# VH-VL binders against b7kms5, part 301

Target 1, 80 residues: b7kms5
Amino acid sequence: DTFETVRNTIRIESEVDESLRQLCHEERITKETWLEAAYLYLCEKPEELAQVIQLAQERLSQRKAIADYKRAKTMQERFL
Below, E stands for the ipSAE of ESMFold2; O stands for the ipSAE of OpenDDE; V2 stands for 0.75 times the mean of E and O plus 0.25 times the DockQ between their complexes.

## First folded at step 19 (VH-VL)

Design w_1 (framework fv_pozelimab; at its last fold request DockQ between E and O 0.86; V2 from the best seeds 0.75)
Fold by ESMFold2, fold request of step 20:
Structure w_1 (fold): chain C 80 residues (1-80), chain A 125 residues (1-125), chain B 107 residues (1-107)
Amino acid sequence: as target 1 above (80 residues)
Amino acid sequence: QVQLQESGPGLVKPSETLSLTCTVSGDSVSSYYWTWIRQPPGKGLEWIGEIYYSGSSYYNPSLKSRATISVDTSKNQFSLKLSSVTAADTAVYYCARDYTLDEPSEDFTIYFDYWGQGTLVTVSS
Amino acid sequence: AIQMTQSPSSLSASVGDRVTITCRASQGIRNDLGWYQQKPGKAPKLLIYAASDLQEGVPSRFAGRGSGTDFTLTISSLQPEDFATYYCQQFFNYPFTFGQGTKVEIK
């Protein structure tokens, strides 16, 4: 079996999700096939892959900061 | 790959202070919340407390007066001190990464995704 | 503190069985609940977060459901490696309490 799948949930920033959903609709593809294709394409492009990884690291850092801020605010109000 | 490893004495005398260190590799201690959990032999899990790397901390009320968690950024470690121990403090102690996941609106989710292997600390004369 | 009560405390089951474990919170905790698996001599392993979201690398036979005060973990077809103790934990308010655990044993 060459197409076995794994089912998981991911969270995407709302603006990015909106844009990606529109693209997939226009191109008659699914988000999952887009993600698979993007990864497979980048595997053959070392310099482009490195750029994507750098952007992903920056976005991860921003998302962590936002989440930690929400947690600190909410838990202090809820606990105290 | 993120890895956590507990270290410290496996035997502590009653009334003394239990001290444990968690060494973090594959990520920075300055990026997350960090937590300690314990499990007495044959018993369930008990949350001890957490620390945000900048120093804000919260503790289980049952242990607040005796427990202190701290961060050492120069060694990429965080530590637990538990004072005035008794036999009731005998347990396997775990350190864990305390992850905050961003959610829509003003919401978030918490989970402990990476755990150390655990270290048994026995309190005995 | 918010009490988390698991049921049953233990159960015996055969490979291939459908197993359901329940967890009840003493007050509403929204979906701020995680499920952990612990095998003897090992650290707990995260299975489910946010009540129903499957952690990376966890088999799809595991499913979490519920919100508010009543939650379930279901294993749709029990495998030999699933014999372990399972814990729920709430993350709604300090202290972040665990359930007492459910031991799943081979029948």
Scores: ipSAE 0.628, ipTM 0.874, lowest interface PAE 0.9, mean pLDDT 91
Fold by OpenDDE, fold request of step 20:
Structure w_1 (fold): chain C 80 residues (1-80), chain A 125 residues (1-125), chain B 107 residues (1-107)
Amino acid sequence: as target 1 above (80 residues)
Amino acid sequence: QVQLQESGPGLVKPSETLSLTCTVSGDSVSSYYWTWIRQPPGKGLEWIGEIYYSGSSYYNPSLKSRATISVDTSKNQFSLKLSSVTAADTAVYYCARDYTLDEPSEDFTIYFDYWGQGTLVTVSS
Amino acid sequence: AIQMTQSPSSLSASVGDRVTITCRASQGIRNDLGWYQQKPGKAPKLLIYAASDLQEGVPSRFAGRGSGTDFTLTISSLQPEDFATYYCQQFFNYPFTFGQGTKVEIK
């Protein structure tokens, strides 16, 4: 197979990142190839994909709340 | 497919109030910051202000006394009012989604990822 | 207000050229810097956020670098569709401010 990669900068929750790191180490894979494989697997699993999407939406909502809180606090301090 | 679209009169008389509305589709105005930016013909960009869906807002000090941004969650819209306009307020006005991305520790980053097409508002007698 | 100064204000280049645009902030803004591309009659399009992160869908020939006060946008190999005006913007403090723009024209 021939392919060209695209560089992505991702932020991962620290506990998830640590767990994923350990898994990748044990299985001799990378987080990048894990993400690729996981997506490709889910593409063939519509029910599981739907579940992952729902979970991702929930996590995004939480991240947004946290980010907005940080912003409100920090920007208020900076503007003063 | 998030989309923003500005609407309002393209002509405003001096001393009157410029009023624009941004209609958002493909996403809810809730849980985001929303912003207005303007660009005089042939010139650069100027940030006007922002508003959080809950009503908290910040304005460019250069326009604070005249600018009011509001959100209508029921219509999935947010609006800009600019009072006492002069020829200097002639510009293309853009609305945009103001996204806050969570970063490690206490950090965060901001960017405007979705923009409306812009609407020209001319101030003239 | 934080002043953003771009350099150059305009440049002429050919397809395939490497183009570099700089943006300097009047004070430290960490990595709270974005780059936009604007074509005539169109709204600005986000290219780079957080100084160096490529916005989704943006070609990899665009790259942002820098932190603190000095930032650069690089187009590794200029394409026909890249002729446009580019703006930097700081998000460190209110009011958010833009650079004056850099027009990339065909030589």
Scores: ipSAE 0.805, ipTM 0.937, lowest interface PAE 0.5, mean pLDDT 96
ESMFold2, look of step 19: ipSAE 0.616; ipTM 0.866
ESMFold2 (binder alone), look of step 19: mean pLDDT 89; pTM 0.917
OpenDDE, look of step 19: ipSAE 0.671; ipTM 0.913
ESMFold2, fold request of step 20: ipSAE 0.601, 0.563; ipTM 0.869, 0.844
ESMFold2 (binder alone), fold request of step 20: mean pLDDT 89, 89, 90; pTM 0.920, 0.919, 0.921
OpenDDE, fold request of step 20: ipSAE 0.795, 0.804; ipTM 0.936, 0.937

Design w_10 (framework fv_pozelimab; at its last look DockQ between E and O 0.76; V2 from the best seeds 0.60)
Fold by OpenDDE, look of step 19:
Structure w_10 (fold): chain C 80 residues (1-80), chain A 125 residues (1-125), chain B 107 residues (1-107)
Amino acid sequence: as target 1 above (80 residues)
Amino acid sequence: QVQLQESGPGLVKPSETLSLTCTVSGDSVSSYYWTWIRQPPGKGLEWIGEIYYSGSSYYNPSLKSRATISVDTSKNQFSLKLSSVTAADTAVYYCARDYTLDERSEDFTIYFDYWGQGTLVTVSS
Amino acid sequence: AIQMTQSPSSLSASVGDRVTITCRASQGIRNDLGWYQQKPGKAPKLLIYAASDLQSGVPSRFAGRGSGTDFTLTISSLQPEDFATYYCQQFFNYPFTFGQGTKVEIK
């Protein structure tokens, strides 16, 4: 069997990334195969998928709020 | 599915004020920056300015004295007014969502991910 | 204002060709660069943001590289639907500015 891969830039919150890396090391897997497996698993679990999506939306909202603050501060400093 | 749509007169006389509105659907105008961009026929793109839903705005210095952008959260719209227009202001005008994301610890990323289809505004006597 | 200079202004290529266009900033803009594709009568479409991040739904044959002042957009194998004008844009400082565009035409 053969497969093709796509390289993506993935930026993960530092504490989550550290925990995930530790798990992958202990289980002798990679973050990439973990993400693939997790997604495929969730595709067969609609309720669990919905919960993960909601959590992801909340985390995105937090990132957005922080980004807006950083932008306002940084752009004022650069422009003025 | 986020959608943006420009609306307003396609013809404006010299010295008058160009007025356009961008109607946003599929998402709230809240918590985003919103931008206007224009493109003269057969030419490149020019950033006009942006507004945050709270009212903070930045403008291209080339247009700052004439451009005013506003937001109406109750209508889920934002607008552009460009005063004292001349033939040089003839262009397709686009509205776009200006997305900011915290993906980097010491920085942020910006991109215009959703655009309106554009509306041609011709300045002519 | 930060000047963005694209090269070339236009090029001719065939389906299957590898196409590379460049964008140079007049000053350092880190990775605050976007690439857009525009077809006649249509709005620009975001392809790449943050210099190298591929926008959702964009084919993997598109790739953005670079940081600082020199950036590249590469199409690994040109497809019929890729004939269009491409623009770079910096988001580092106000006013946001675009390159003059690169028209990719069919040979």
Scores: ipSAE 0.614, ipTM 0.887, lowest interface PAE 0.7, mean pLDDT 94
Fold by ESMFold2, look of step 19:
Structure w_10 (fold): chain C 80 residues (1-80), chain A 125 residues (1-125), chain B 107 residues (1-107)
Amino acid sequence: as target 1 above (80 residues)
Amino acid sequence: QVQLQESGPGLVKPSETLSLTCTVSGDSVSSYYWTWIRQPPGKGLEWIGEIYYSGSSYYNPSLKSRATISVDTSKNQFSLKLSSVTAADTAVYYCARDYTLDERSEDFTIYFDYWGQGTLVTVSS
Amino acid sequence: AIQMTQSPSSLSASVGDRVTITCRASQGIRNDLGWYQQKPGKAPKLLIYAASDLQSGVPSRFAGRGSGTDFTLTISSLQPEDFATYYCQQFFNYPFTFGQGTKVEIK
């Protein structure tokens, strides 16, 4: 029997991705299994999960601001 | 969860102004781009224009002189006004969230992920 | 404005068929293309963004391909709920134009 999986695309900041790739290589695991394990572990730790969520919200806000900046700059250049 | 709801008159007389409001719930109107799209009955989709909550806006050139999109942050809404309407402006009007996804380097992607249910506006005397 | 041309404008197919819809841009748009599904009386629903990325919750039988000017949407095994009209839209430059739509009907 195998786990039923869902395929999707995740976009990770390049510096974070490189660090995560190194960790997974050293520990002989995959990014997918690391993500699953991290989530399952945090589900049993409400305070730690809340801290991770707060950091994720901050990172999301930063990435959104960057995306909107890139769009505004590029579209002004293209539309002119 | 983000939800969008169009509201406004379903019937507008020729030469008058079509006015629609989109109410945003589950997130702040001050966080994204917002867009209006229309669809004449039995026909295809036409992008009307967009607004970034701070007021920067872009319009379809075929409608630019007649269309104005605005944001009301106190009511968490954005609106469309289309002046001097004719029968050709009869359509279902949709509001949508206009999301910008960050990509590698200097790149980005755009998509419309949340849509209102649409409201039919008929231009007739 | 960048013209988006879909073909065919309509097609008839049976449940289980493989369906391919094409979308062609009048100039290069990189991968700045989305696919939307619309059922009668309903708003469009996002299926594919960035030409090939599947939106969350969309069945894996949907696949988008292409870059530049030529794009396809494929439904690998048509299901009863897939009878709808499909639109492509480019996001490369203003105005953000749609294709004219492709109506997929039951044969």
Scores: ipSAE 0.484, ipTM 0.847, lowest interface PAE 1.7, mean pLDDT 90
ESMFold2 (binder alone), look of step 19: mean pLDDT 89; pTM 0.918

Design w_11 (framework fv_pozelimab; at its last look DockQ between E and O 0.81; V2 from the best seeds 0.64)
Fold by OpenDDE, look of step 19:
Structure w_11 (fold): chain C 80 residues (1-80), chain A 125 residues (1-125), chain B 107 residues (1-107)
Amino acid sequence: as target 1 above (80 residues)
Amino acid sequence: QVQLQESGPGLVKPSETLSLTCTVSGDSVSSYYWTWIRQPPGKGLEWIGEIYYSGSSYYNPSLKSRATISVDTSKNQFSLKLSSVTAADTAVYYCARDWTLDEPSEDFTIYFDYWGQGTLVTVSS
Amino acid sequence: AIQMTQSPSSLSASVGDRVTITCRASQGIRNDLGWYQQKPGKAPKLLIYAASDLQSGVPSRFAGRGSGTDFTLTISSLQPEDFATYYCQQFFNYPFTFGQGTKVEIK
C-alpha cells in the first residue's frame, strides 16, 4: 500500500525528546511512527485517551505561561 | 471550536467614537492576547492593537492617541474604541485571537489563528 | 515600523501551475512571519505561521520558506479554490505590519 505524509514542526520538551529518541533507537522505530502508533492505539482506548488529553492540557498550560512571559519581556525590550 | 464575532454600529458620524465588541465562544478570553485589525475597502490590512487578558495592551503608533482596547472576562469579550473618527477610518474591522507559541530556539512566535467574520464600519455625515 | 514588501502585486495563473509569492522585510524578523489567504468578502485565513509551519487543515500544496528578510509562499499545483489575495505579516515587533498583498487571478 502507498500513503502520503504531512511534514510539520513538532516541538518537544528536551528531556522528553531525549527519552523518546532513546526508546525509538532501542526499539528500532522512529518518533514519527511512534506518534502515529500511539495515537491510533489511543483512538481505540477512550479512557486512556481522555487521560492523555488531560495531561496534554496541563502541559500546554505550563508552556503557554512560559511563552507569555517571554513575549512580554522580549517585546517590551524590542519596542522600547 | 473557537469562534469570534464582531458587533457594533455600522455607521458612525465624523468626530464621534467608533465602538466595537468582539464576542468569543468556544474558549475563554483568559490566557490569550486579543487583537483588532482593519481593512479599508479595496485596500490592505492594518494592525490596530492588542490586549492581554490581564489588561496589558499595545497599539499601532498611527492610532495610539485614538484607540482603546479593553477586555471583559466576565462576558468573554473584548472591545475597541476609536475616537475622533474621519472618513479614513471607514473599513472592515476584524477581531482575532493572538496565539503565542513557545519556541526555545527562537524565543517565541506569534500568529492569528482565529478571526471574526469582520464588520464594516462606515464613517459618514 | 518594519516594512513588508510582496512580489508580485498580482499574477495570472492556470489550474495546475506552480505559483511562488515572495515577501521581503525591511529588517531581520527571524521566522516571525505568517501567510494569509483572503477571498472577497471573507476574513483572512491563516495558512502558514513561523515562516514554514502549515496551519491545521491547510492543504500540503501550500509551503512557506525563508528566514531573516526573504520569505516565499509556494503553491505547488494551483487549484480552483486557490484564486485569492495572499498577505504576509511580520510578528517580530510592534506595530505588526502586513505586506500589500498578492492577488492570484485566473489566466
Scores: ipSAE 0.585, ipTM 0.874, lowest interface PAE 0.8, mean pLDDT 94
Fold by ESMFold2, look of step 19:
Structure w_11 (fold): chain C 80 residues (1-80), chain A 125 residues (1-125), chain B 107 residues (1-107)
Amino acid sequence: as target 1 above (80 residues)
Amino acid sequence: QVQLQESGPGLVKPSETLSLTCTVSGDSVSSYYWTWIRQPPGKGLEWIGEIYYSGSSYYNPSLKSRATISVDTSKNQFSLKLSSVTAADTAVYYCARDWTLDEPSEDFTIYFDYWGQGTLVTVSS
Amino acid sequence: AIQMTQSPSSLSASVGDRVTITCRASQGIRNDLGWYQQKPGKAPKLLIYAASDLQSGVPSRFAGRGSGTDFTLTISSLQPEDFATYYCQQFFNYPFTFGQGTKVEIK
């Protein structure tokens, strides 16, 4: 019941982040308020929320593969 | 929900091989790095080594190649063998999921997000 | 191997206190550092990754700071469940080493 703000780090793919920053600038809102609004809106729309979750799962899988690739490459270089 | 459970004998005689298995549920061993960590009673944590499911493995030099980590994809398990044990190898042994988080540019971060409950292995005659 | 040195090795504090734990690396590790909490008889629990990022489900009273060689974990208002041992760990290079731990005890 408090309106406390929490500071968290998120990691956004650069082209998506730039597009989102441009949208927020044009609409005179912040990235934070956009994220909050998008989530609250989707909470009232179960079918749309499920579709967003599916896309998020696909992106998570892609990001994990990229991360593992970076790790393998970098740690091989550092270990040597 | 990802869960890890260590199993193996709690008592091992000196000079023998300590063998532990970590059973993974809620995830596939073929998706991540997996790590073993140990903690002697009353002491701190020591990283033993890791394995990427495709067979690449790295070990703490302090264990002088006595450690071998392997993956059994058919049982969704990964295992630790530690040869030629002594009383100094008495510890609680933990298995953990070794997550690689994507970072900007060519960067990444590593952390151990899921841990087994740990199993005490005592080395004694 | 990169040595991680925690300070203090133990401290006594009361509920509501602000506590700060320091972790120092023997060489630069950028922000490749995590903090773990361990309660007696339990496995360590990840609190913070990438030096300053709070793991999901971890209370916001925990904060990590630092880069390079000097890092801190701060608990802004100590709660009864926060009495535990805290470890830092580097993942910059093999072997991935832990600090020796800091015990936070009741005063």
Scores: ipSAE 0.586, ipTM 0.863, lowest interface PAE 1.0, mean pLDDT 90
ESMFold2 (binder alone), look of step 19: mean pLDDT 90; pTM 0.920

Design w_12 (framework fv_pozelimab; at its last look DockQ between E and O 0.81; V2 from the best seeds 0.65)
Fold by ESMFold2, look of step 19:
Structure w_12 (fold): chain C 80 residues (1-80), chain A 125 residues (1-125), chain B 107 residues (1-107)
Amino acid sequence: as target 1 above (80 residues)
Amino acid sequence: QVQLQESGPGLVKPSETLSLTCTVSGDSVSNYYWTWIRQPPGKGLEWIGEIYYSGSSYYNPSLKSRATISVDTSKNQFSLKLSSVTAADTAVYYCARDYTLDEPSEDFTIYFDYWGQGTLVTVSS
Amino acid sequence: AIQMTQSPSSLSASVGDRVTITCRASQGIRNDLGWYQQKPGKAPKLLIYAASDLQSGVPSRFAGRGSGTDFTLTISSLQPEDFATYYCQQFFNYPFTFGQGTKVEIK
């Protein structure tokens, strides 16, 4: 038995998650198998992988900015 | 990979100012919170304070305004100054990245994901 | 300041044992709690954030539970590399405080 899985938690923007859930439902696959397939496909396509990484970096920057804004607002209220 | 490294004198005389620098590599010091933590030999961890890269800072009240944290974005560094030190300030000093993770519903979480290796500062005459 | 109290202060266990460490906050901190592992001469290493979320690269035998004031870290099957001191830390409000630590030793 070599096809072992690992449980992980991820956080996805709600509109992206809803779109991905709809796609997976329509194609009769799971979100997990889609992610695995997408990664394995990109491993053989260096130029496409680089483009995906660039987009991921841009989205990460947006997520961090939102998180830091929430932190500053909340901690100012709590700490006085 | 993000790497943090503390630097500064290992021996400081009582009443002087302890001054440490944390050099960040593998990412920019901008857009993050940065934290100093210390650990006296054989004892537990004490949070000293934090700074957001743009300058807003918060400190442990136990340090009674002796601590100052600052950021030098041009050198990709942040620093700690602790004034009027005594033997009680002898500790291993750590710098760390203070990450803010976005959560649903106006919430967030905080964790220290990258740490320096630590530097021992001894306060002794 | 929010005081974090760990129990036990130390424990002895064998490889393969299930180990549970508790952390209690002096007031409600929701799930704003992290767990760190520290080996002698090394910096702490993040294991768990947001009370229950496993950090990247941390083995799945580590699990965090709890919210509010009562939290636990469980190691389901202790390995030789797990003998260390474990700290909880709250991130609900300043100052961000640590528990006093729990040393897990080889029996």
Scores: ipSAE 0.598, ipTM 0.856, lowest interface PAE 0.9, mean pLDDT 91
Fold by OpenDDE, look of step 19:
Structure w_12 (fold): chain C 80 residues (1-80), chain A 125 residues (1-125), chain B 107 residues (1-107)
Amino acid sequence: as target 1 above (80 residues)
Amino acid sequence: QVQLQESGPGLVKPSETLSLTCTVSGDSVSNYYWTWIRQPPGKGLEWIGEIYYSGSSYYNPSLKSRATISVDTSKNQFSLKLSSVTAADTAVYYCARDYTLDEPSEDFTIYFDYWGQGTLVTVSS
Amino acid sequence: AIQMTQSPSSLSASVGDRVTITCRASQGIRNDLGWYQQKPGKAPKLLIYAASDLQSGVPSRFAGRGSGTDFTLTISSLQPEDFATYYCQQFFNYPFTFGQGTKVEIK
């Protein structure tokens, strides 16, 4: 079978990325195929998916707070 | 899904104050910047200003003396007031979500991912 | 204010054509650039953010490239629904400013 891929930028927290990269290397897979497989697995596991979503929401909240802080500080400096 | 919708009078007399409200649904106004943009008929886009849900705001210098943006977290809305309007203020007014994305390599990046449908405001006597 | 200049202001193309629109900033804006598509009577629709990241739901035939002062939006194979006006916008500094737009018309 043939398939098409979509290229996009994925921004991963450095410690998580390092750990994931190491795992992928040991298992002879890629981060891309890991993400695909993980998502497909979770699609069949509604309870586990819900848990992952909750964790993702918490991490997003933290990342958003950091981003907004950076923006406020940097944009103020650029504007002034 | 996030949705934004502008509301307010479509006709304003010269020298009066234009007042618009953007109602947000599908997401909280908290933790985001919110922006107003306008487009005169047949012309390009002009950024008016933005507000963070905490109240911090920035305005286009071209409109700073006349524009006021506010946010009401209890109603999940934010608003635009533009005083002393003239015919030059005739435009379609858009509200949009102003998203800040964490991007360590560049600190952060910004984009407007959700827009209202826009509302035409005509300034005429 | 940072000036954003698009080229061309308008172009005529046929379905299937490769279309390239250029946006130049008056000063360096790193990757703080977005591309929007606007159809008559509709709000602008985000296509590209951070200069090259494709917004969710946008067809892969759209691609953004560039950094610093020179940016491009490419439609690899123009489709009927792609006839519209396209705008670039910088988010590097206040006030945020848009290009004057590029109208993609049917040849």
Scores: ipSAE 0.586, ipTM 0.881, lowest interface PAE 0.8, mean pLDDT 94
ESMFold2 (binder alone), look of step 19: mean pLDDT 90; pTM 0.919

Design w_13 (framework fv_pozelimab; at its last look DockQ between E and O 0.66; V2 from the best seeds 0.57)
Fold by OpenDDE, look of step 19:
Structure w_13 (fold): chain C 80 residues (1-80), chain A 125 residues (1-125), chain B 107 residues (1-107)
Amino acid sequence: as target 1 above (80 residues)
Amino acid sequence: QVQLQESGPGLVKPSETLSLTCTVSGDSVSYYYWTWIRQPPGKGLEWIGEIYYSGSSYYNPSLKSRATISVDTSKNQFSLKLSSVTAADTAVYYCARDYTLDEPSEDFTIYFDYWGQGTLVTVSS
Amino acid sequence: AIQMTQSPSSLSASVGDRVTITCRASQGIRNDLGWYQQKPGKAPKLLIYAASDLQSGVPSRFAGRGSGTDFTLTISSLQPEDFATYYCQQFFNYPFTFGQGTKVEIK
């Protein structure tokens, strides 16, 4: 069996990333295979998937707010 | 899915004001920056300006004196007005979503991920 | 304004070829660079953002590299649907500016 991989830069919140890395180390797996397995598991669990999506949407909203603030601040500094 | 669509007159007389509207569907205009870009026939791309739903806007210095971008959250639209047009303003005009990505190591990054199909505006007497 | 210079302006290639396009910024722009593909009569399509991140739905044969002032877009194996004009764009400072474009034509 063969498979193709796609390279992606994943930006994870530092505390979550550290915790995840420690878990992967203890379980002798990789962060990549953890994400693949978690997604495939959730694809068979519609209720759990919906909950994860909602949580992900909330986290995205927080990141977006931070990004927009940084952008606004940078612009103010450059144009003042 | 997010979709953008430009609308407005395809013909404008010299010295008049070009007016275009971008209608957004599949997402709220209140969540992102929105931008206008144009492309003269057979030429490259020129960034015109952007707007955030709060009213903050920035323009290309080459067009700042003539360009006005506005947003209407109630209609989920944003618009471009370009005054005192000449033949040099003949171009395909695109609207696009301007996404700001959080990137703590480098503050943030930006990209235009969704575009309208574009609308040709010809300036001619 | 930051000037973006692409090279070459045009190139001819065959299906299956490895194609490399370069983009140089007049000053450092970190990784604030995007790559777009445009076909005649169509809007630009985002391929790469943040210099090297592949946009969702874009084939893995496309790759972006670089940071600072020098950037590259590589198509590992050119496909028939890849004949188009490609643009780089910097998002580091206003006004945002584009490269002049690179037209990839069939040999």
Scores: ipSAE 0.471, ipTM 0.853, lowest interface PAE 0.9, mean pLDDT 93
Fold by ESMFold2, look of step 19:
Structure w_13 (fold): chain C 80 residues (1-80), chain A 125 residues (1-125), chain B 107 residues (1-107)
Amino acid sequence: as target 1 above (80 residues)
Amino acid sequence: QVQLQESGPGLVKPSETLSLTCTVSGDSVSYYYWTWIRQPPGKGLEWIGEIYYSGSSYYNPSLKSRATISVDTSKNQFSLKLSSVTAADTAVYYCARDYTLDEPSEDFTIYFDYWGQGTLVTVSS
Amino acid sequence: AIQMTQSPSSLSASVGDRVTITCRASQGIRNDLGWYQQKPGKAPKLLIYAASDLQSGVPSRFAGRGSGTDFTLTISSLQPEDFATYYCQQFFNYPFTFGQGTKVEIK
């Protein structure tokens, strides 16, 4: 077992990040190991993984809508 | 994988209208911004303008009177029309996905993450 | 419109060199800046967004720094595939202007 790692940058919604950081601190784990464990656990549970994917799609849609709203509002102010 | 492909005439006569279409595959034209950029041979990049899928658009002031970008959701395409062209409009034309990334507070980030291959349009008699 | 000025216009370097390209905006643009790589006959490719964030699949030898008006792109150890023209672009205000480009050539 090699356990080769890859360095990544991600953006997590602030309320979720704070909650996850608190959990990881309490359990003496890292955010990275929690993410890996959650994915590996769900891989054995197709229906639960599908539910997580659906929630992820909903969150992605929400974040996109918010980003587009912010852009429209800000660019009107700056350009006009 | 999102893919973009430009299409249209490679040769346009002066004073006519340059008309290009970008066909989007692997994603919908809806819920994104879409942009056109051009590059005269051997020269730098010039932003032409953008459109949000619902029709809101912004243009480079240097081209505002001549450029129109539109979206056709039924064909999953967006297009550029540039009227009254001259030899100065000879360029490779690129279409690109214009992504808005959410950031904290009132902030956001913009980047062009997917580009078409580009199509050369020559304006010549 | 916000003018973006790149320096140098061209540079010659060897494989393994550290290369630094600068981009200066005519007014403050916060970190609303991207870096693109373009090889001859090809479309530009996004390298860096938000001044310093590395796009997925881009090698870590590329690094962006700066905010406000002064920005840099650094290639820590130049590779053969890095010989290309590099452009910065601001996304702070319309029109979204590009720098003039910096051509990185083999010495």
Scores: ipSAE 0.620, ipTM 0.874, lowest interface PAE 0.9, mean pLDDT 91
ESMFold2 (binder alone), look of step 19: mean pLDDT 89; pTM 0.915

